# Ledger of designs, part 34: VH-VL binders against Cytochrome c oxidase assembly factor 8 (COA8)

Target 1, 167 residues: Cytochrome c oxidase assembly factor 8 (COA8), of Homo sapiens (Human) (q96il0)
Amino acid sequence: APERGAERRDTAPSGVSRFCPPRKSCHDWIGPPDKYSNLRPVHFYIPENESPLEQKLRKLRQETQEWNQQFWANQNLTFSKEKEEFIHSRLKTKGLGLRTESGQKATLNAEEMADFYKEFLSKNFQKHMYYNRDWYKRNFAITFFMGKVALERIWNKLKQKQKKRSN
Key: E = the ipSAE of ESMFold2; O = the ipSAE of OpenDDE; V2 = 0.75 times the mean of E and O plus 0.25 times the DockQ between their complexes.

## First folded at step 6 (VH-VL)

Design w5 (from f63 with heavy chain N57Y; framework fv_ebrasodebart)
Fold by ESMFold2-Fast, scan of step 6:
Order: sequence, then C-alpha cells, then structure tokens
Structure w5 (fold): chain C 167 residues (1-167), chain A 123 residues (1-123), chain B 108 residues (1-108)
Amino acid sequence: as target 1 above (167 residues)
Amino acid sequence: QIQLVQSGAEVKKPGASVKVSCKASGYTFTSYGISWVRQAPGQGLEWMGWISAYSGYTNYAQKLQGRVTMTTDTSTSTAYMELRSLRSDDTAVYYCARGPLWFGELSTYFDYWGQGTLVTVSS
Amino acid sequence: QAVLTQPPSVSVSPGQTASITCSGDKLGDKYAYWYQQKPGQSPVLVMYQDSKRPSGIPERFSASNSGNTATLTISGTQAMDEADYYCQAWDSSTDYVVFGGGTKLTVL
C-alpha cells in the first residue's frame, strides 16, 4: 500500500487525541502531545519487506514508547493529585477555604510551594532512579538491535553486489 | 498483595440488567486500567472492554457497544461493569482483570484477575 | 469470530514437549500473550510480550512469535500443566483485544 504509511487502523492510545498520518508517508509519524503524559506518540511505519530483525526492533521501540507514555502519565497524575492534596491540607491548617472571596482557586505562596516540590522530589527519588535505569537499559537494547539491523543491511547489500556481478 | 475481589453470582431474567463489582487492593488503583472478560460455559475468553481507573475513559468491544457501561469509584478502589438488555447467551462467568493505564497496541495484557462472577440469564 | 486460531486439543505424555500454536494474520507484527486456565479457576498469565516469563512461572515454559504463528512450548510437561491455554493479541480490525479459541492440554 504505497499510498499509506500505516497498514493498520489508526487507533489512538488512551489519553491521546486521534491523529492521522500523511497518506503518502513512508516514515514514522509523530502526533500531538498526549493529554496525560505530555509526550508525543510515534506511529511506526511498517515496511513491506520488513525482516524479522527489523520487526523485532520496531516492536521494541513501540513497546518502549508505550512504557514511557504510561510512566509519565502516572507520574504527572501523581504530581497533580499530591499537589492538590498538599494545597488543600495547608489551606485547612490556615483555616482558609478552597476558594477566595473573589471565587478564584485559593493558592499558596512560592515559599510554601517550595516545600511541596522538595518533598515530592525526595519521595519520588527511588521511582525516578528506577525509571532512569530502565530507560538506559531499554535504549541500550534498542541501540544494540539498531546495530544488528545495520549489519544485516550491509551484509545483504554485499550479497546483492556479488549476485549482480555473477549475472 | 495485589487482589481483585468480585461480587457474588447473579441470576437474571431476559431483558434485565446486571452490575458486577470488582474491588482492587494492594496497588495504586488509579495507576492502572481494568478490563472485563467473559467466558460462556464451556467456551473461550471474550474481551468486553477496558476502563482507565484515573480518567474513566473507556473502550468497549463493538459487539457490546450500547449495552455495556464500565465505571470506577476511586474512593473505594472499585470497578463496575453493567450489562443491559440481558439475553440467554449472556450467561457467562465475568472476570475483571488488571491492565495498563495506557491502553496501547503492544502493551495491553492482564497480569491479575478477579475470581469471576457467574451471571445466569434464564427465563 | 476470533482471528486467532488455536488447535482445540493437544495431548502429550509426561516429560515430553508440548507445543501449542496460535495463528493469525501477521501475528508477528503484534505481541502475543498466553494464559493458563484450570477448571473452576481464573486465567493466569504465563507468557507476555511474545517470549517473556512472569516471575513464578517455571523455566520449562517458553514461547516465540514470528510470521503468522505464535507458539507456546512446555518442555518436560508435568501433570500439573493440564489446563486450557489461551493466546491473546491486539486486532484493531474487529476488537482491540482478541483471544484465541483455546487449547486443552492433556498429559497422559
């Protein structure tokens, strides 16, 4: 299908708006930022003559993207929830309501919010360490398979060159 | 420890509705999704739909659209599945199962399952 | 109605290797997942992302996925492995999540 980059239905992941890759694209397509993760999803193009090794690489890259999307969606949701709980708790301690007399959301000053950010970063240090470790592990695996694919392509090119000389 | 505990067996007449509950424990409920899978007696597994425990966003199997509604109550860490206009061929064991928060093409699978709820539809 | 085809039954003697196949159009482009279900019990995840084994699942379980066929392989099959096995994949053409019809493994 030369007219389309994707042969599958363009199914948007949960939490993202649907996007439409260009009809004539033979490349990976990048969509708008996800509502929850704030990361742009990548729609991977599947070549007509994809090798098993190329397929393995593409699947690893796509699964890594989905893993990354899920991590940051969870992280952003946790941050938003804990930030709101912190603000509500501090306002309650001060004897203040959730809204000002002008009807706006009641907010804390920069000094009070700094306490929250310090606590959040400290509390999530281990989680971020595990994320970075897994991110490096995944990128190492992807780079390794990219190397294998490159070697496969070089080998195939050399084989084609030899066959062309014979014919 | 991670557990999904479902409500008890139900017997319904054709045309009625049933609402099955699934109470989650041992993990952060809003960090995952819940899928519902049913199994008719002596038959295989049939996926019914998925819900985000955070956003409430749902995806339903086409065959069940218009008849099924999935909801969550984050205050009790409970997921619900309501099936309306019941037919005799809706007789099945209904399972809830934990899946990803992000309903992705290459990441959707079910690592923990509820014990199942038998729903019998008979006249 | 499922696009994933499994043999309805597979029989094997204790200690032999059992192979359960799951066939679907370009299934190798997707990840395959495998579940074990014993009578009266909930399904249990035994393989995820084609060939990865969850903690607690014996090393004699392995799997592959290429072309249009995914295969669950149980080496040194034991009586405790008697169960129904279901494959699962993604199919956006019919439903998002699809299961195979299931294979009853008998160890005699």
Scores: ipSAE 0.205, ipTM 0.707, lowest interface PAE 4.2, mean pLDDT 84

Design w6 (from f63 with heavy chain N57W; framework fv_ebrasodebart)
Fold by ESMFold2-Fast, scan of step 6:
Structure w6 (fold): chain C 167 residues (1-167), chain A 123 residues (1-123), chain B 108 residues (1-108)
Amino acid sequence: as target 1 above (167 residues)
Amino acid sequence: QIQLVQSGAEVKKPGASVKVSCKASGYTFTSYGISWVRQAPGQGLEWMGWISAYSGWTNYAQKLQGRVTMTTDTSTSTAYMELRSLRSDDTAVYYCARGPLWFGELSTYFDYWGQGTLVTVSS
Amino acid sequence: QAVLTQPPSVSVSPGQTASITCSGDKLGDKYAYWYQQKPGQSPVLVMYQDSKRPSGIPERFSASNSGNTATLTISGTQAMDEADYYCQAWDSSTDYVVFGGGTKLTVL
């Protein structure tokens, strides 16, 4: 038997490993922040009698989460890479090494880094706009399916009441 | 080996419907999306729509909304594209193509393509 | 709808550099993708996200995307590069994938 409460990496829809909640959880669980995206993953509980519509909603939510994770992991990686390239370029221009005499990473002051942040935000503005648009569309789709699931559940309860009345 | 294998050529009359299949192999079907792209004889590429093999979520080209339906069968790793109310200008080679699971501005590319299915619409 | 404009044909001699352009309003604010299609064959992805080259595509293929124009550049063009080339981008106004009209590259 595996250790109770243990977290295991699992395969996500994108093929990226994810952490899982303790087994036999009866509701959704929120994990620790991902190293690359810095977002907390949500593991979705699967009911024993999940309808096809409920399954579609859950999969859409899971897919949206993985899309969100991948987007921010890629943005953070791009930011880190370009930041290091900028710092190295500026230090080379100044005739300075990449490390101080104490072995610490050489850094730029806030005024020098402001140029990098301004350029990075400016050139990534359209990507963030596209992200926001996709995010709104995905949330609209999720809300629409949540409405369908709610109507299905109401209808099922009405059918159950009629069955009880007959008995 | 990653492959997308499509159904054979079809000849249809105007007003009929056609359903093209695309059987995927060599990868985890539910980890990717499938797009459909058509090409009229001697013409360029035209995107028709996309479906997530995981969620079943679809996005269709506006020009084809109301006439196209895309579905998947995860038990057979097969994607389907049905086009209704066929017209002579629907004569084209229809391709299925693999893309990322998410269909958005930052990840829309097609890395593997089916061999194509010629659909001829004539009276 | 947003339109991506490509020259219908480009001709180069073997060993010369071929440049294929794709023009669209503020295209540089979007990602551009490039496909190669030989007669009777399916398209093949040759460039993605503006300037990234897929595994298996020769280093002589390069690309850029800025302002209103994306460019696919093939240095030392070979007879095997003769094909139709299509650019692709996202149409933010209609929320769909748009392809350019295609460019036939002729090598001699």
Scores: ipSAE 0.013, ipTM 0.555, lowest interface PAE 8.2, mean pLDDT 81

Design w7 (from f63 with light chain S92E; framework fv_ebrasodebart)
Fold by ESMFold2-Fast, scan of step 6:
Structure w7 (fold): chain C 167 residues (1-167), chain A 123 residues (1-123), chain B 108 residues (1-108)
Amino acid sequence: as target 1 above (167 residues)
Amino acid sequence: QIQLVQSGAEVKKPGASVKVSCKASGYTFTSYGISWVRQAPGQGLEWMGWISAYSGNTNYAQKLQGRVTMTTDTSTSTAYMELRSLRSDDTAVYYCARGPLWFGELSTYFDYWGQGTLVTVSS
Amino acid sequence: QAVLTQPPSVSVSPGQTASITCSGDKLGDKYAYWYQQKPGQSPVLVMYQDSKRPSGIPERFSASNSGNTATLTISGTQAMDEADYYCQAWDESTDYVVFGGGTKLTVL
């Protein structure tokens, strides 16, 4: 029987159904945002006739994506944890309960939170600088190899057209 | 200086459980993952599993599913590996090794290793 | 079942080039990693992401990975390089990390 690619649904770790690219997909596919990093992962297709240069580019892009996911997952959890600790500490200092009458977590107003945001950004300044440096380095490398792959594809296309003309 | 220091050698009987610790220092513990790798006497390296020191998410080797548990204690920067229902062929040196926080297909490798913990399973 | 295959031993004379291979189906589609282990010691990362050297690893270590074979090359091999060498890659079918069986490098 003729085989066609089809979307399938997988159950996410949280028990929620999610969409995945078909196993027979012939293109890159963008997934749903990751719970921790809030970034959309790209599922890379590996073509049958991938050149060494194309393979190097794909591996660089995938590794960069994994690195980026790692950074933002860690950053987001650190922010959330320190925010909750700050709120808890301030509420305790004021003699207030941790939860409102409705049972929700008690929060501080924007003016009270400004100190936390400034402190968090200050403490993480070097970490964010290193991230930006590495992000730029990775994007420069990816762009460079994308250019090389584009030139290779143009050259191969020209060679293939010359051969086709002979037939 | 980045360092992973493991607990001391253990001798166990078949059917018992062992829990090995791995104390990390010299880096932000929650920015990395920890993998456990074992090596039976005179044999090669065998990957057992990975844990995120950040999320606590784990991924275990298929052959060890159901009898291995990996955990972390962020307050002490310590990773733990518990292996249950021990068999004679579990006799090995057990290593913890630092890897990436994201257990990725192209990014998983181990740049620093603990000194190893010999676990002997004998009657 | 062997996912990654290494020769069990390789012998070279001091100053010669040693080549240690690691073979696996479509290994070039993944990154290969290499570890050195001396008797009684923990493994040490000597090569990462196919061909990159960690800080502190001598320039005489190089590596490649293409098709089905990754190769660790040690130029001007020295007695201190005598060790077991393990390759590592990702096995998609089992969703886990796999190591090669190891190669004992003897410098004689």
Scores: ipSAE 0.207, ipTM 0.693, lowest interface PAE 4.4, mean pLDDT 84

Design w8 (from f63 with light chain S92Y; framework fv_ebrasodebart)
Fold by ESMFold2-Fast, scan of step 6:
Structure w8 (fold): chain C 167 residues (1-167), chain A 123 residues (1-123), chain B 108 residues (1-108)
Amino acid sequence: as target 1 above (167 residues)
Amino acid sequence: QIQLVQSGAEVKKPGASVKVSCKASGYTFTSYGISWVRQAPGQGLEWMGWISAYSGNTNYAQKLQGRVTMTTDTSTSTAYMELRSLRSDDTAVYYCARGPLWFGELSTYFDYWGQGTLVTVSS
Amino acid sequence: QAVLTQPPSVSVSPGQTASITCSGDKLGDKYAYWYQQKPGQSPVLVMYQDSKRPSGIPERFSASNSGNTATLTISGTQAMDEADYYCQAWDYSTDYVVFGGGTKLTVL
């Protein structure tokens, strides 16, 4: 139907879904959480008078969002897969079936699941270390460029004010 | 049109240094990174390192740390790779390739490659 | 450091389906990429992010990545597809790019 909402999802080259904001947006738009990453994507508004600095900042933020979405989508998939493998392994060790008598998935108690979480965090320590390192690098660069854009906007506003006074 | 153009072939003696250039065109140079990949005659691809054209940050393959330096010149949209203390087993075709702006991405891959530079190390 | 293992050679007749595998520990939890290299030429990206084709790559190229194995599939293989094929992934333990050893595809 042509009445379907303005929101749509496009598969990015990175393998994560992207969305489009409602038409005529004059601001950045925040979408619903992505199915895999559970992070809200941001669609960046491109102003007609975007400066080279503003473009550089926007592209950096877009690229950082894509990187962040890829990382957490992969991490969540890995977590889910290893969690199921752990549960199945422990149930088999106990001589229990994968389903209860009611047909529901058999589960482990909190103490047993704590063993899985400890192992998962330990195994993924280097991934999270590299993620945090890259996150700080990206965040520092974004903050730096945000500062440069803010100074540019202040300077342009002062120049406009001066022109209005002289003319 | 996106293009990476590398400097010409080099012949060096063991112990010398070589510096290969890679001139980028057709895109915003500072929005991407450049990786260097080499290939010895009849052998496979070996990743050497990466540089951000935005920040100048580098990440080098462990086997080459201390011998390789990667730099960029944003005014000419050119990346450079210098390899020092050359050995006979450094004889290879050296490629530059365009990659992500920030290394550490799970989706790190190379969409455009230079034509390659043959570096021959012989006495 | 992760190692990506490819068969050194694969041979198919024209029109047959070629399958080139790339094996690595938990490779399916990473993105796999594929490059084609013909003699005397630079590598060309033929598949990215497990299963996506760049513009200009024929539809007969497809790929998958699951568990420990990524697979590049060429349907209706043509003589022009004869080349060396390399898989690639990113290694979290070393923070490095890792290439497979390469597979020579022969079409005879």
Scores: ipSAE 0.005, ipTM 0.471, lowest interface PAE 13.8, mean pLDDT 80

Design w9 (from f63 with heavy chain L106F; framework fv_ebrasodebart)
Fold by ESMFold2-Fast, scan of step 6:
Structure w9 (fold): chain C 167 residues (1-167), chain A 123 residues (1-123), chain B 108 residues (1-108)
Amino acid sequence: as target 1 above (167 residues)
Amino acid sequence: QIQLVQSGAEVKKPGASVKVSCKASGYTFTSYGISWVRQAPGQGLEWMGWISAYSGNTNYAQKLQGRVTMTTDTSTSTAYMELRSLRSDDTAVYYCARGPLWFGEFSTYFDYWGQGTLVTVSS
Amino acid sequence: QAVLTQPPSVSVSPGQTASITCSGDKLGDKYAYWYQQKPGQSPVLVMYQDSKRPSGIPERFSASNSGNTATLTISGTQAMDEADYYCQAWDSSTDYVVFGGGTKLTVL
């Protein structure tokens, strides 16, 4: 209804920063960093005359973005949780409370934290290697399809130019 | 081996509540989300909602908002779905299914499913 | 089920090609997913992100998604393929996840 148009609620998934591109955008829009992944989401512009190949590329890029957001959100949350658990465990082992006498959060020195960082990296080495492998595979596929789209656009322009000269 | 094992069948009266459990094993529970999907007798699949096993963030189907609550217990790798104010048309097999940690429009699909829990709502 | 339309049933003889369609407004702009459900069993993912096949799913399964219609194709259909098939897509306006009404594939 024009006068009582149902205003669609922003149904963005949990953990995503509210992201809304300008109404008359004819280009991709980059939003603020996501709260959990700390990555900037890209809102993709959908052309009216999008080819099947262009649509395939866009969807691949959108899926890769979500895959990348999922990985880094998980890593950042896991890092923060395990860091807190490590600090708590070490303070308990020393017979110290979680808070200082002044009520501030108790911390470990840099040398002790180095143990945590080394353990975290070692523990997650295989996971990060699989991430890098999949990241390269995805970027290879994206680059390949970008090349195909570019060739399609060049071919279409050449066809149009030739037809204009033939007329 | 990845498994999702659900609690047993329930018979409830209208107006009661039911809480179904889903115990995950064979993977890192907190790296994935869990969705709940129900199927009424002779009917199709109906998505109910999603929960992140790590953050606890949820997204519920609009029609169930206010009646459903999804939770997780990371110490036991178990997801729960509680449905309140039961009606006869809530009679269904309830499935838990593993999905992505990030509930996104290009990544949300379900690769492993629990065996299902029959909930019968009858006077 | 209101958003994604599937035919209620499809019948095919063994060895023939079965095609199951799933229709929704601008479905091709999103990914489609397909599940197989045999009587008394849980759904099994048979196709994800339009045309990708999970490990363990036979090569005779393929799929496409374009415009308003996604299609699951089973070539050389076998008796073991008899099941209900459900498509899944994203609809943020009604529900985040929506399933098609399901198609019963009969192989005789």
Scores: ipSAE 0.336, ipTM 0.732, lowest interface PAE 3.0, mean pLDDT 84

## First folded at step 7 (VH-VL)

Design d1 (from f67 with heavy chain N57D, light chain S92D; framework fv_ebrasodebart; at its last look DockQ between E and O 0.01; V2 from the best seeds 0.00; counts 0 for: pae E 17.6 > 2, placed apart)
Fold by OpenDDE, look of step 7:
Structure d1 (fold): chain C 167 residues (1-167), chain A 124 residues (1-124), chain B 108 residues (1-108)
Amino acid sequence: as target 1 above (167 residues)
Amino acid sequence: QIQLVQSGAEVKKPGASVKVSCKASGYTFTSYGISWVRQAPGQGLEWMGWISAYSGDTNYAQKLQGRVTMTTDTSTSTAYMELRSLRSDDTAVYYCARDQLYDFWTGSSPFDYWGQGTLVTVSS
Amino acid sequence: QAVLTQPPSVSVSPGQTASITCSGDKLGDKYAYWYQQKPGQSPVLVMYQDSKRPSGIPERFSASNSGNTATLTISGTQAMDEADYYCQAWDDSTDYVVFGGGTKLTVL
């Protein structure tokens, strides 16, 4: 009797990307797009001698990534739900079924869908404004710490060169 | 104020038909639909079907196909539900509810207003 | 036809938090609605589109929808909250409205 493979119930994606980079990687890896957010997750490399500043940068990048993943996963779900209800309601108003006589899924025309998109964007405008604001704040912070890490690395290289010249 | 007022209680024999009315007021009747929901004594809610007050289009629950007819009179803002070939298991309180179409701005939802219910008893 | 499953009963002490679950296939991809029904009364909409609260519904009522489970939460439960609660969703495959079996909430 062939063992019916336990269909892994797609548990609600705990934000942990199933993407696992090779153990010997010395750089960041980009995974496939997440099925909910459609964003590609990044697996950040952890150096053996990670400085406190580098660690802080990494954590900030990770937190920002998680924040983005959650936002877009939720936004995409909301969009899909709203779209479905819109289409359903519009079809009902028109006295149309969900399926055509040919059995195809009934759709709205481009003009009607344009109205949906306009309304959806209008309704979610404030949410998107807050997202954009927070996105810029987070990325500014990341960029700032990237600069600090770069300076730290330069300084460390200079100190090493001086020690080699003195010996 | 938005109100749905249903007709009074009915007692019917098996095999008979019953027609329940639901008069709507306080809103534009043709901008919404009406859903009918029934509840047998001590049981849960059962959706019976939906009618558009705009188009007159209907969708009935599969279990009731062929036995139920929903209609509207736009002149009186009244919805009707007729159930034929009544059985003892059709004994229930029947509710009409305003079935809103999706609205982006108001966030209106289906079944935001209900009638008071109509008891239909089917007894020999 | 989609089936929504609710626990038949939930008991809570006054002031405690009550949670009522509604489970169904792909319910997380659909909007969930919640109704309160007291004995001898018509159902009343208490939550719509997963987590939105109609006007006149107390803030102690909240709801969420995740995965295949919608949850109605009543914080600081009061004696007046004793009622039957029904979840509802739309089935896109049949264009039917589906109700859960209902949950009797008892406030002890």
Scores: ipSAE 0.322, ipTM 0.757, lowest interface PAE 1.7, mean pLDDT 88
Fold by ESMFold2, look of step 7:
Structure d1 (fold): chain C 167 residues (1-167), chain A 124 residues (1-124), chain B 108 residues (1-108)
Amino acid sequence: as target 1 above (167 residues)
Amino acid sequence: QIQLVQSGAEVKKPGASVKVSCKASGYTFTSYGISWVRQAPGQGLEWMGWISAYSGDTNYAQKLQGRVTMTTDTSTSTAYMELRSLRSDDTAVYYCARDQLYDFWTGSSPFDYWGQGTLVTVSS
Amino acid sequence: QAVLTQPPSVSVSPGQTASITCSGDKLGDKYAYWYQQKPGQSPVLVMYQDSKRPSGIPERFSASNSGNTATLTISGTQAMDEADYYCQAWDDSTDYVVFGGGTKLTVL
């Protein structure tokens, strides 16, 4: 399956901006995995001279992160809840308790659990198709704007160079 | 070997300021953050704030906002914490600690290496 | 602002299992961290991200975090485990670090 919006940039070691004053972040950084989504949040750098195009890219990346974290947090919670409910209902149907004589949590064998995984995949197939479609659309848009920002920065560098020559 | 070595003990009057240094060695200083934590005599740990040696970004505890400034000097691999308008209840041991929050590939483990502590005594 | 509550002290006999709790509202929604501080020394990280153990920390240290409570467990407690123990979590909304009040573990 397609990548689930893994962090696309090495924000910590990728570079240090010489224009960032002391005591202010000059780079994106990535926090620890969120407990529910298992995705790492990105703290996005906001330069003091952020262009409108750079701001649009940053907001698109922020919105995509929120969307992705919400989707996987909900999916992980649903998977966990439905898995436990499936196990408990099948154990109850077999007349078994939730714990063994040793106090260990009772489980289903691999053959029985395969029924759960097949049912879960089938029920959620369309939702994952929509997620993959939206992931590709968002990733393409982000990549497109990253290219536009790169061109804008090159243009501004050349314009500033020509201004220095004319002074 | 990873080490955080702090400046020596200080005695200050109320209203003065103090600047504690924390020199890091044995690792890439600009790849980590530094948190400052203080401990009043016989009391627990109190987080004061954090600075990224990578970006210079800071976050200060609300209680200390406006009185504390944290900086780094990457050329000497040294972090600094300055506390202004000192009061008697600022008497504490001040620790610096390395913060792994930037760990891109794995989860962070905050405060994995600590300095030896700096006693700051505020007395008239 | 989040508050992490620990018992002020816990006493165990050598070889027994010590259990130190840390309670906070929705603490199970956050990662919990544990530090050991021996008298006159700096704190040492002993557990991170709820249940992970740093290199060099004995296997007798374990931890869990669910609901409103994180628990540090020391099995086969030894005299050298006598120390103050602090839990710590991040407040997601402010990015502030919060410590518990500390628990003095006595081995007698």
Scores: ipSAE 0.000, ipTM 0.461, lowest interface PAE 17.6, mean pLDDT 78
ESMFold2 (binder alone), look of step 7: mean pLDDT 89; pTM 0.927

